# VHH binders against J-type co-chaperone jac1, mitochondrial (jac1): the designs that were tried, part 28

Target 1, 176 residues: J-type co-chaperone jac1, mitochondrial (jac1), of Schizosaccharomyces pombe (q9utl6)
Amino acid sequence: FHSSSCQSEAKNFYKQFEGDISDPPPKGPFDIDLGALKSSYLRKMKTLHPDVAQGKDAALAQRDSAELSKAYNTLKAPLTRAEYILQLQGINPVSEDISNSDPEFLMEIMDVHENISASRDSPEKLLQLSQENQGRKVQEINEIRKAMESSNWDSALLYVNRLRYWNTIDKILHDL
Key: E = the ipSAE of ESMFold2; O = the ipSAE of OpenDDE; V2 = 0.75 times the mean of E and O plus 0.25 times the DockQ between their complexes.

## First folded at step 22 (VHH; framework vhh_gocatamig_d2)

Design ad1 (from x04 with S101T; at its last look DockQ between E and O 0.83; V2 from the best seeds 0.77)
Fold by OpenDDE, look of step 22:
Structure ad1 (fold): chain B 176 residues (1-176), chain A 119 residues (1-119)
Amino acid sequence: as target 1 above (176 residues)
Amino acid sequence: EVQLVESGGGLVQPGGSLTLSCAASGFTFSRYWLAWYRQAPGKKRELVAGITSGGSTVYMDSVKGRFTISRDNAKNSVYLQMNSLRAEDTAVYYCATRVWTKYTYMDVWGQGTLVTVSS
């Protein structure tokens, strides 16, 4: 009696918003209309509300709601969206040691940390570093977009890793 | 004007040594990392060595132990000491940095200096 554990194939997050948002790269653009995504999310969430779903198993409705929320939260941010897209391609977005694969980036990271350390006592300098970091994030997002839309997944992975790091830098700067 | 100017390239025999210099102007030198790149004929440009504003260094594996990058902030200069040169080190060497202005950056490259390692 092989209990075929029906591993409920986690529904593709893009499919959850089918008709409201475009397909993921390379079929569609990397960028998503966030307004459309939000509207779709809210509309769908309303239908899953216990007051409306009177005939459905409450547990199922809750599960569906949680999944929808996860999908929304994943897709709304560039980094998590990009990571998810890589996963859809069978690529683990968590790459190995940056030091061996991207020496330029390593140098830049080191430099940024040194600059932050040197600027701890200057709000003006920290603000400048924050602005620069925003610029870095924008750059990586642009490269991710180009890479994914052209099905250059190796490049996409590289830039995703960079973006992840810059997000960490934002947190550091914010906590300062 | 922001600029980098390389010097020191030339012809050298295998096993020889050469020191490259890069003079920077038009930006706050001490704030930015500097790096040497090289491009051999028919090959992609590659990072050779980098030095951060704080003096931390990065090297490509093929030059580790042979090349040394250093900087002099007082002179707005970066250097690449190249020892035990090999034929495969033949390339145009470029000095580079990235200068930031608020949310945007500018990549700055020198014109390059040719290093030829030949018997």
Scores: ipSAE 0.801, ipTM 0.923, lowest interface PAE 0.5, mean pLDDT 92
Fold by ESMFold2, look of step 22:
Structure ad1 (fold): chain B 176 residues (1-176), chain A 119 residues (1-119)
Amino acid sequence: as target 1 above (176 residues)
Amino acid sequence: EVQLVESGGGLVQPGGSLTLSCAASGFTFSRYWLAWYRQAPGKKRELVAGITSGGSTVYMDSVKGRFTISRDNAKNSVYLQMNSLRAEDTAVYYCATRVWTKYTYMDVWGQGTLVTVSS
């Protein structure tokens, strides 16, 4: 069903929304106007909807809608957005275990797991732990923003790894 | 008021020992990790040892095997047993924790206690 080479121009997720959102760091801000992103996504999805495409074009439209959805879901969340920006900079966003080289972070990790284990039978305490973890995530996101907007890619990678851990803690808490 | 108060610092010979104490008040002590930091003149503060709410410990490499952190939840206190002291251990030692209120936190530091290791 491949009839054109235009897909080579649409590999960058930010380019999928060109004109509707700012460029990624370092050229633009880390934060995205999520309203503008969502509006752009919904408008572009209307032109790709399978019900308006027929035959061969229906298969291409479904592929393109899947790619647009992947771009939207990647950019709308701070962790996946930050990981993608690191990839644009040629940096592998998954790196070595940060806890082995940062004893303060190791202590925080161990403490959070111990508190979760001790609180498994208390919805009130689990809510408190979840609120604390949201605060941790916000702090890491703020540090990611500062690092990326100042082109400090080593710091950005550090804070992305920390945010990923706190997202995992969120999942643990919600799966209880 | 959330407060940490250190004590037990002093002058000691190389190879000697000291026990630092930190008394906590104004928060649910058993809920939070506690740590000892130190700051030598002209240097930034550095983590020395930490202890989680459940009793797990971490240490900086240069103090492993010489220092032991412990906590006593009944006395709302954390301790640092310092053995085989060296001149490079000379610093002001601080007790610290992080206390959460919903989505925000407060870093809490004591005033510090001076440890001088000198012949």
Scores: ipSAE 0.689, ipTM 0.878, lowest interface PAE 0.8, mean pLDDT 88
ESMFold2 (binder alone), look of step 22: mean pLDDT 85; pTM 0.849

Design ad2 (from x04 with Y32H S101T; at its last look DockQ between E and O 0.84; V2 from the best seeds 0.76)
Fold by ESMFold2, look of step 22:
Structure ad2 (fold): chain B 176 residues (1-176), chain A 119 residues (1-119)
Amino acid sequence: as target 1 above (176 residues)
Amino acid sequence: EVQLVESGGGLVQPGGSLTLSCAASGFTFSRHWLAWYRQAPGKKRELVAGITSGGSTVYMDSVKGRFTISRDNAKNSVYLQMNSLRAEDTAVYYCATRVWTKYTYMDVWGQGTLVTVSS
């Protein structure tokens, strides 16, 4: 994860794509035009690739290329995008106690893990669990969008933590 | 049709005991969590206790040690054993679950059973 002091020296990931995507919340929307982001990334990467870098040495082109890739990969996914926006607000995006304050969420998390364990030998049931989890992720992303666009940072952090749990479950299901 | 039917509510003295039952139909009971909620007059509905498909339980702080949730998958039923009842436990108690259809879900509620704790 990132601290706010580390962010003061790093390039702003949104500025890597200035003119092609909007500013982050609170100035702009949470959602990004992923097509515009990808097109901007591919265009800029072509001029930085070591094989075609004219007027730069290869080591500098590699450094700039790595920075651009990190910015692209961070902004293209809702969870990492939201975590980055929280860091821009000086908020640590990682929280370790969300389940202690919400017993209903804790119950739902435990139930999903139990269903995965019980369904290990059934590809059809594992597919159902994966579909359900995608629905959960969409709901949390919607709540993150609302919170970010209303500058409700405590709420945004809550829903980012919820989405992180569902992303972990998504990975577990994919890796079975 | 998905249904939850509560029973077992009634009038009891403070310090008394009562067992609520919830009979479920129309979904795969063993795969679903179930929970009891309550709503006191003039107050919001709140979670009382929940039980996962695998039998793990959660409780609100005010009922820990007094209430016990359990399930019987053979009877498609969930129970709430309520001991050491207090006046503030007076409420309509609801059984609830969540039923998924692919990417979306529906929360299912029973009609409720009234518990009155009074002298």
Scores: ipSAE 0.666, ipTM 0.877, lowest interface PAE 0.9, mean pLDDT 88
Fold by OpenDDE, look of step 22:
Structure ad2 (fold): chain B 176 residues (1-176), chain A 119 residues (1-119)
Amino acid sequence: as target 1 above (176 residues)
Amino acid sequence: EVQLVESGGGLVQPGGSLTLSCAASGFTFSRHWLAWYRQAPGKKRELVAGITSGGSTVYMDSVKGRFTISRDNAKNSVYLQMNSLRAEDTAVYYCATRVWTKYTYMDVWGQGTLVTVSS
């Protein structure tokens, strides 16, 4: 009696919004129509609402709703979307020590931290640093887009790691 | 105009020393990291050494212990002291930085200076 544990294969997040959004790279673009994504999410959520899901197992509906929400939240943000895309490719988005593989980035990180430290008492300077950091994020997102759309996954991973760090910097700056 | 100008390159014997200089203009020097890159014939450009605005340094493994990057903010200059030079150090050396303007940046490169290590 081989109990085939039907491990419910976690449905691909893109498939949850099939027909409403494009396929992930490299088949489709990295960028998603966020409006379309949101609309799709809301439409689907409405159908999963207990008031509408008459006759369905409430537990199942809740599970589906949670999964849909997770999918939406993952895909809506560039970083989490990129990380997920890497995972779809079988790549762990958490890479090894940046210090050894990307000395340029290490230098930039160090420089940014030094600048933040030097600017702690100046709201104007902090604002400038925040703007610069936004620029960095945009740059990395662009590179991620290019890399993923061309199936350059090593490069994609590199830029995803950079983006992750810049997001951390963004939080630091906002907390000051 | 934002500009970097390298100097100090030349011919040197193996085991010799050379100091490269880079003079910067057109931006707030003290706020930006500076770096030396090199490109050997038929090879990709690679980071040799970098120095942050605060004076922290990074080096390529192959030059650690031999090369020293430094900066003088008063002179808007960055230097690369190269000791114990080897044939494999032969390359065009470039000074570089990234200058931010609000949400955008500009990469700035010098014209390069040739370093030839030959007996």
Scores: ipSAE 0.807, ipTM 0.928, lowest interface PAE 0.5, mean pLDDT 92
ESMFold2 (binder alone), look of step 22: mean pLDDT 85; pTM 0.850

Design ad3 (from aa6 with A35G; at its last read DockQ between E and O 0.92; V2 from the best seeds 0.80)
Fold by OpenDDE, fold request of step 23:
Structure ad3 (fold): chain B 176 residues (1-176), chain A 119 residues (1-119)
Amino acid sequence: as target 1 above (176 residues)
Amino acid sequence: EVQLVESGGGLVQPGGSLTLSCAASGFTFSRYWLGWYRQAPGKKRELVAGITSGGSTVYMDSVKGRFTISRDNAKNSVYLQMNSLRAEDTAVYYCATRIWSKYTYMDVWGQGTLVTVSS
């Protein structure tokens, strides 16, 4: 009894918003109109609401709603969007060892951590570090955009990993 | 003016030693990491050694145990001691840093100093 688990081929997240947003790189731009994405999401979600889906399998509606939400949440943020795009290319966006592949980045990370540690008692310094970190994130996003739109996936992966780390730094700084 | 100025390059025999120096000016030296990069003919520029503001160091695998990066904040200088030099170490060596102003950064590079390892 081979339970053919019909793994319902999860519909491409971009396809869920087809007509409302552009295709992913390299066919389309990395950037998405977030307003359009949100509007599309809300419109579609409304149709999936139990109050509207009178007579349809409530379970199916719930499933579709969950999938739509996942798609929206993935595409709305640059990091998760970039990770998803890499996955569409068959690339695992998770890098195991940043230290060996990007010594320059390792140095930067070490330096940032040292600076954070040294600045724990200075709100002004922490604010400065936060600003700098935002600058780093913007830079990585720009590089991701360029890389993906030019189908340079190795570079894209590199910058995605960097962006991921900088997001972690944001959390650290915020908790302080 | 923000600047980095390298010195100490030259011709050296295989197995020889050389010390590179980089003098910084125009920015708060102690705040930033410093790196030595090199570019060989026909190759991409690569990080050789880096030192953080706190004094932590990173090295390229091929230079580990042979090269030592250090900094002197009082002199606004960073150094690269190169021992057991090999032909493959032949390159233009650059000193570099990244300085920040709020949300923006500036990369600072020296003019470079040529290191030639040749018998």
Scores: ipSAE 0.834, ipTM 0.945, lowest interface PAE 0.5, mean pLDDT 93
Fold by ESMFold2, look of step 22:
Order: sequence, then C-alpha cells, then structure tokens
Structure ad3 (fold): chain B 176 residues (1-176), chain A 119 residues (1-119)
Amino acid sequence: as target 1 above (176 residues)
Amino acid sequence: EVQLVESGGGLVQPGGSLTLSCAASGFTFSRYWLGWYRQAPGKKRELVAGITSGGSTVYMDSVKGRFTISRDNAKNSVYLQMNSLRAEDTAVYYCATRIWSKYTYMDVWGQGTLVTVSS
C-alpha cells in the first residue's frame, strides 16, 4: 500500500491539481498560473464528465466532477483562493467585525455606497466607480500576496476581509 | 495644483477647545471624502475623524463625543471642532484625501498643524 489513496487527495483543492500548479503559501506563491489551472481542469473533467460514464461509475464520476469543479472555481479567483488558504491555516476567513477594527476602511466603504446611490442614473459615473473599485481590488490582492508569502496570517485575514467587501461592491455595480 | 492647507493649531490647556480648518484647492472638493489624521511623537499616524463626500462621519473611539468633523463644499473646507481636550490629544494634525484617476489613486496630505495640550 505504497500508493497514495484517492481519499487523501480529494479533500485538498490544491491536491486535485498536483503537478500542474504550485503548492499554496507558505510553500508556494499566492498567484496561480490560471492557464495551467484551466488546462488541468479541462483535461481532468473530460474523463469525469457524467456523459462519458455509466452505471455505478456514473455516480462516482458525477461526485468527482462536482468536487473538481468546486476546487477549480475556488482556486481561480483571488478572493476564494485566499479564503481557502486561510482555512488551510485553521483560520476562519469570514469576519463580521471589520468596521470596528479600521475606521478608515469604514469611511471608505460608506463613501463608495453614497457615490453609487448618487450615480445610479449615470452610466458614465457608474463606469468610473467600477474602474475605481477594480483598482481597490488590485491593491488588496497585492497586500494579500505580500502577507501570505511572508506568513503574516493576521494581515492576510485583514486584507481578505477588505477584498471581500470590494467584490460585493463590484457585484452591486455590475448588477445595475 | 492639488493642495490641502491646515490651520488653527496651537497651545491649549486641558479641557480647552480648538477648531482646525483645512482649505482645499485644485480638485473637485465635493466628490471626495476627507479625513483628519494625527501623529503623536513615537506613534503611528491614525485617523481621528472622517467625512464622506455625502456628509456621513466616522470617529475614532477616543474622540467620539468630543470632536466634530464638518465640511463646507461652498468654501472647499473641512473643519475639526475639538472640545474637552486632553494631554493625549497632543499631536500634529493632518488633513488628507484620496483622489482617483480611473484604476489608480493619489493620496493628498496637508503639511500638518501642531496641537499641544499642556498644563
């Protein structure tokens, strides 16, 4: 029994793509080669898709396909990737208390909401707000990368919480 | 040229009051939040009070109920009314904002005004 069991690899999302992408921080970088990730996903999905499996193997393929899709969708986006990495470190990535720890951040989010409300009837202003929010997301991602790669998990959690908020803003703007 | 200029600092007794002013120029003042920050010797710079473009306010816990931030968009000015001053409020006070150009921003700071609270 020298072979790795399928069960030992199925739970860790990075293990689903072992050999095709780097290990998570702190062992590897925060950034993922998204082309390599997508290529690996498509190759593995081709053999697991329910349409090519039959009988009892069809049920297993459907389960494994769902697990692979969840892993891919989690790792491809910086926010969900960072949340997952925090979970690997035993840290709950969801926080309810971000405004109490950073009044400057609270001011910024209040201001953004006010500007969205004031600009709802102006596609030009909404585009401007969306561009600014994309800049906020990039800045938070840079800070997450720095924190993760230096094993500063408290800072990583802080910036993940900030990025989550800007992703929510991004969704609000795009749904208008 | 984008500029923020603080004024109103000075020496006051504990329990006294001061009003700080920040005059802005070179940008569309009404579009941006503004904040008052302070830095005491040996300490990090921290937000004291902020006011959004729409007039909503935030305060650090230690100044809540004692300090009031306000803005006058017609005069391109932000104010900080400081009441019931304590020795711990001694610091250089700065006015600041963040100005966006598409995907990037520039932080703008004033030169600072010194507030000393001493017996």
Scores: ipSAE 0.698, ipTM 0.887, lowest interface PAE 0.7, mean pLDDT 88
ESMFold2 (binder alone), look of step 22: mean pLDDT 88; pTM 0.880
OpenDDE, look of step 22: ipSAE 0.830; ipTM 0.938
ESMFold2, fold request of step 23: ipSAE 0.688, 0.697, 0.697; ipTM 0.880, 0.884, 0.885
ESMFold2 (binder alone), fold request of step 23: mean pLDDT 88, 88, 88; pTM 0.880, 0.879, 0.882
OpenDDE, fold request of step 23: ipSAE 0.829, 0.834; ipTM 0.944, 0.944
ESMFold2, last read: ipSAE 0.690, 0.677, 0.675; ipTM 0.880, 0.878, 0.874
ESMFold2 (binder alone), last read: mean pLDDT 88, 88, 88; pTM 0.882, 0.879, 0.881
OpenDDE, last read: ipSAE 0.833, 0.834, 0.834; ipTM 0.945, 0.945, 0.945

Design ad4 (from aa6 with T97V; at its last look DockQ between E and O 0.02; V2 from the best seeds 0.00; counts 0 for: pae O 10.3 > 2, placed apart)
Fold by OpenDDE, look of step 22:
Structure ad4 (fold): chain B 176 residues (1-176), chain A 119 residues (1-119)
Amino acid sequence: as target 1 above (176 residues)
Amino acid sequence: EVQLVESGGGLVQPGGSLTLSCAASGFTFSRYWLAWYRQAPGKKRELVAGITSGGSTVYMDSVKGRFTISRDNAKNSVYLQMNSLRAEDTAVYYCAVRIWSKYTYMDVWGQGTLVTVSS
């Protein structure tokens, strides 16, 4: 009697907002209408509210709400959205050590860290570094978009990793 | 030798427009991040706009929607289109490139071009 544990296949996050947002790449664009996404989220959340779901198991409603929130939070940000899209393609977004996969980028990161260290006592310099970092993030997002929309998943993974590191830099600068 | 030469500065009335140009030489232009900075009298030099090798842009908040940075890799040039100019935009504007080496970077600047916004 093999109890086929019906692992309830986690519903695709894009499917949760079907009809309100576009399909993921390569079928649809990488960019999502965030307003539409938010509106869809709020509408659906309202229907899952215990006050409205009077006939449904409270536990199920809570689970559904949590899943919906997770879906929304994943898709709303470029990095987490991109990581999720890679996962949909069966690609682990946590790649190998950048020292092996992207040595040029590693050098750039090292330089940036050094520059941050040298600028710790200058709010003006830190602001400048923050602005520069924003530019880098935008660039990586653009490359992710192009790669994913063309089904170039190897490139997409590369740029996702870069974006991840730039986000880390952003946090460092913010905490300073 | 890395060289940057700015042009296009001048006197303009509030609400007017100017386009600054920067001609670059001495490096592989398409590989580098470029930027426009400005320095007003008695103030520190500040980043106005930056553009990556891939064409992505960043702006300081006060110029968003008014200024546009662009690059032409074929001409080794970077531009700053300035619209709806304000008195507070008066400054010397500098073109810059950041050249990365293995462990360090070097900033190279042009000589600057003066932009005066006055009625």
Scores: ipSAE 0.006, ipTM 0.241, lowest interface PAE 10.3, mean pLDDT 86
Fold by ESMFold2, look of step 22:
Structure ad4 (fold): chain B 176 residues (1-176), chain A 119 residues (1-119)
Amino acid sequence: as target 1 above (176 residues)
Amino acid sequence: EVQLVESGGGLVQPGGSLTLSCAASGFTFSRYWLAWYRQAPGKKRELVAGITSGGSTVYMDSVKGRFTISRDNAKNSVYLQMNSLRAEDTAVYYCAVRIWSKYTYMDVWGQGTLVTVSS
């Protein structure tokens, strides 16, 4: 319910890993080398860990490590990374109108929910639905990459909202 | 081999009716949602109507109340009942299905059937 313009974390998350990962779109690619990101995160966390912090204020080290963790967790996953990039462009990453205005997407969503309901007693069918949903997520991620690399922010927002729906489907399937 | 074969197109006067049929083969028909698309000369292909595996339907705004999509799983067929036809409904109509193989899909299209609405 909060405005997307709230800047409680004013530092750029990409700057936390400068030198280890590329700049965000539009200047750099959407994809991140996750191995490089994780290595950078673990190395930097060792110098900030509250139990190893040297000097005057362990509370400052704890704040910095929390900020680094937030940056890492945001950038490591495609959805939160894409939402963050949209926020950097001044775009609200959550839009309910896109789901309502695309009848083909609505059809696919309805069909998926019907198939889940019909398949609750079949682990084999639920596995098939999960595999299909992973494919949907990959397709949306590919479209996000294409849109952001072309600075097509309207399309990027559309596909981010689609990916969010498929992430919800993943949670439903895993929580059965 | 997955196949979709449309039929039932033709020349119809404005205000007339026409029923399109799509016969499907080579896949488990009842598992998948199907749709009708159309493409007028010089225009992009657009969704007309869709029907889920469970029978729920969606329509583009311009055809709501005039067109009805239905399916018959026993005959592996999907239908489009088109009433109150208008000149702007003139197009080649395609039946389509999205077939999944684990992590990937393929969209399969029929050859299309021409509907011409003219006085």
Scores: ipSAE 0.631, ipTM 0.851, lowest interface PAE 1.1, mean pLDDT 87
ESMFold2 (binder alone), look of step 22: mean pLDDT 84; pTM 0.835

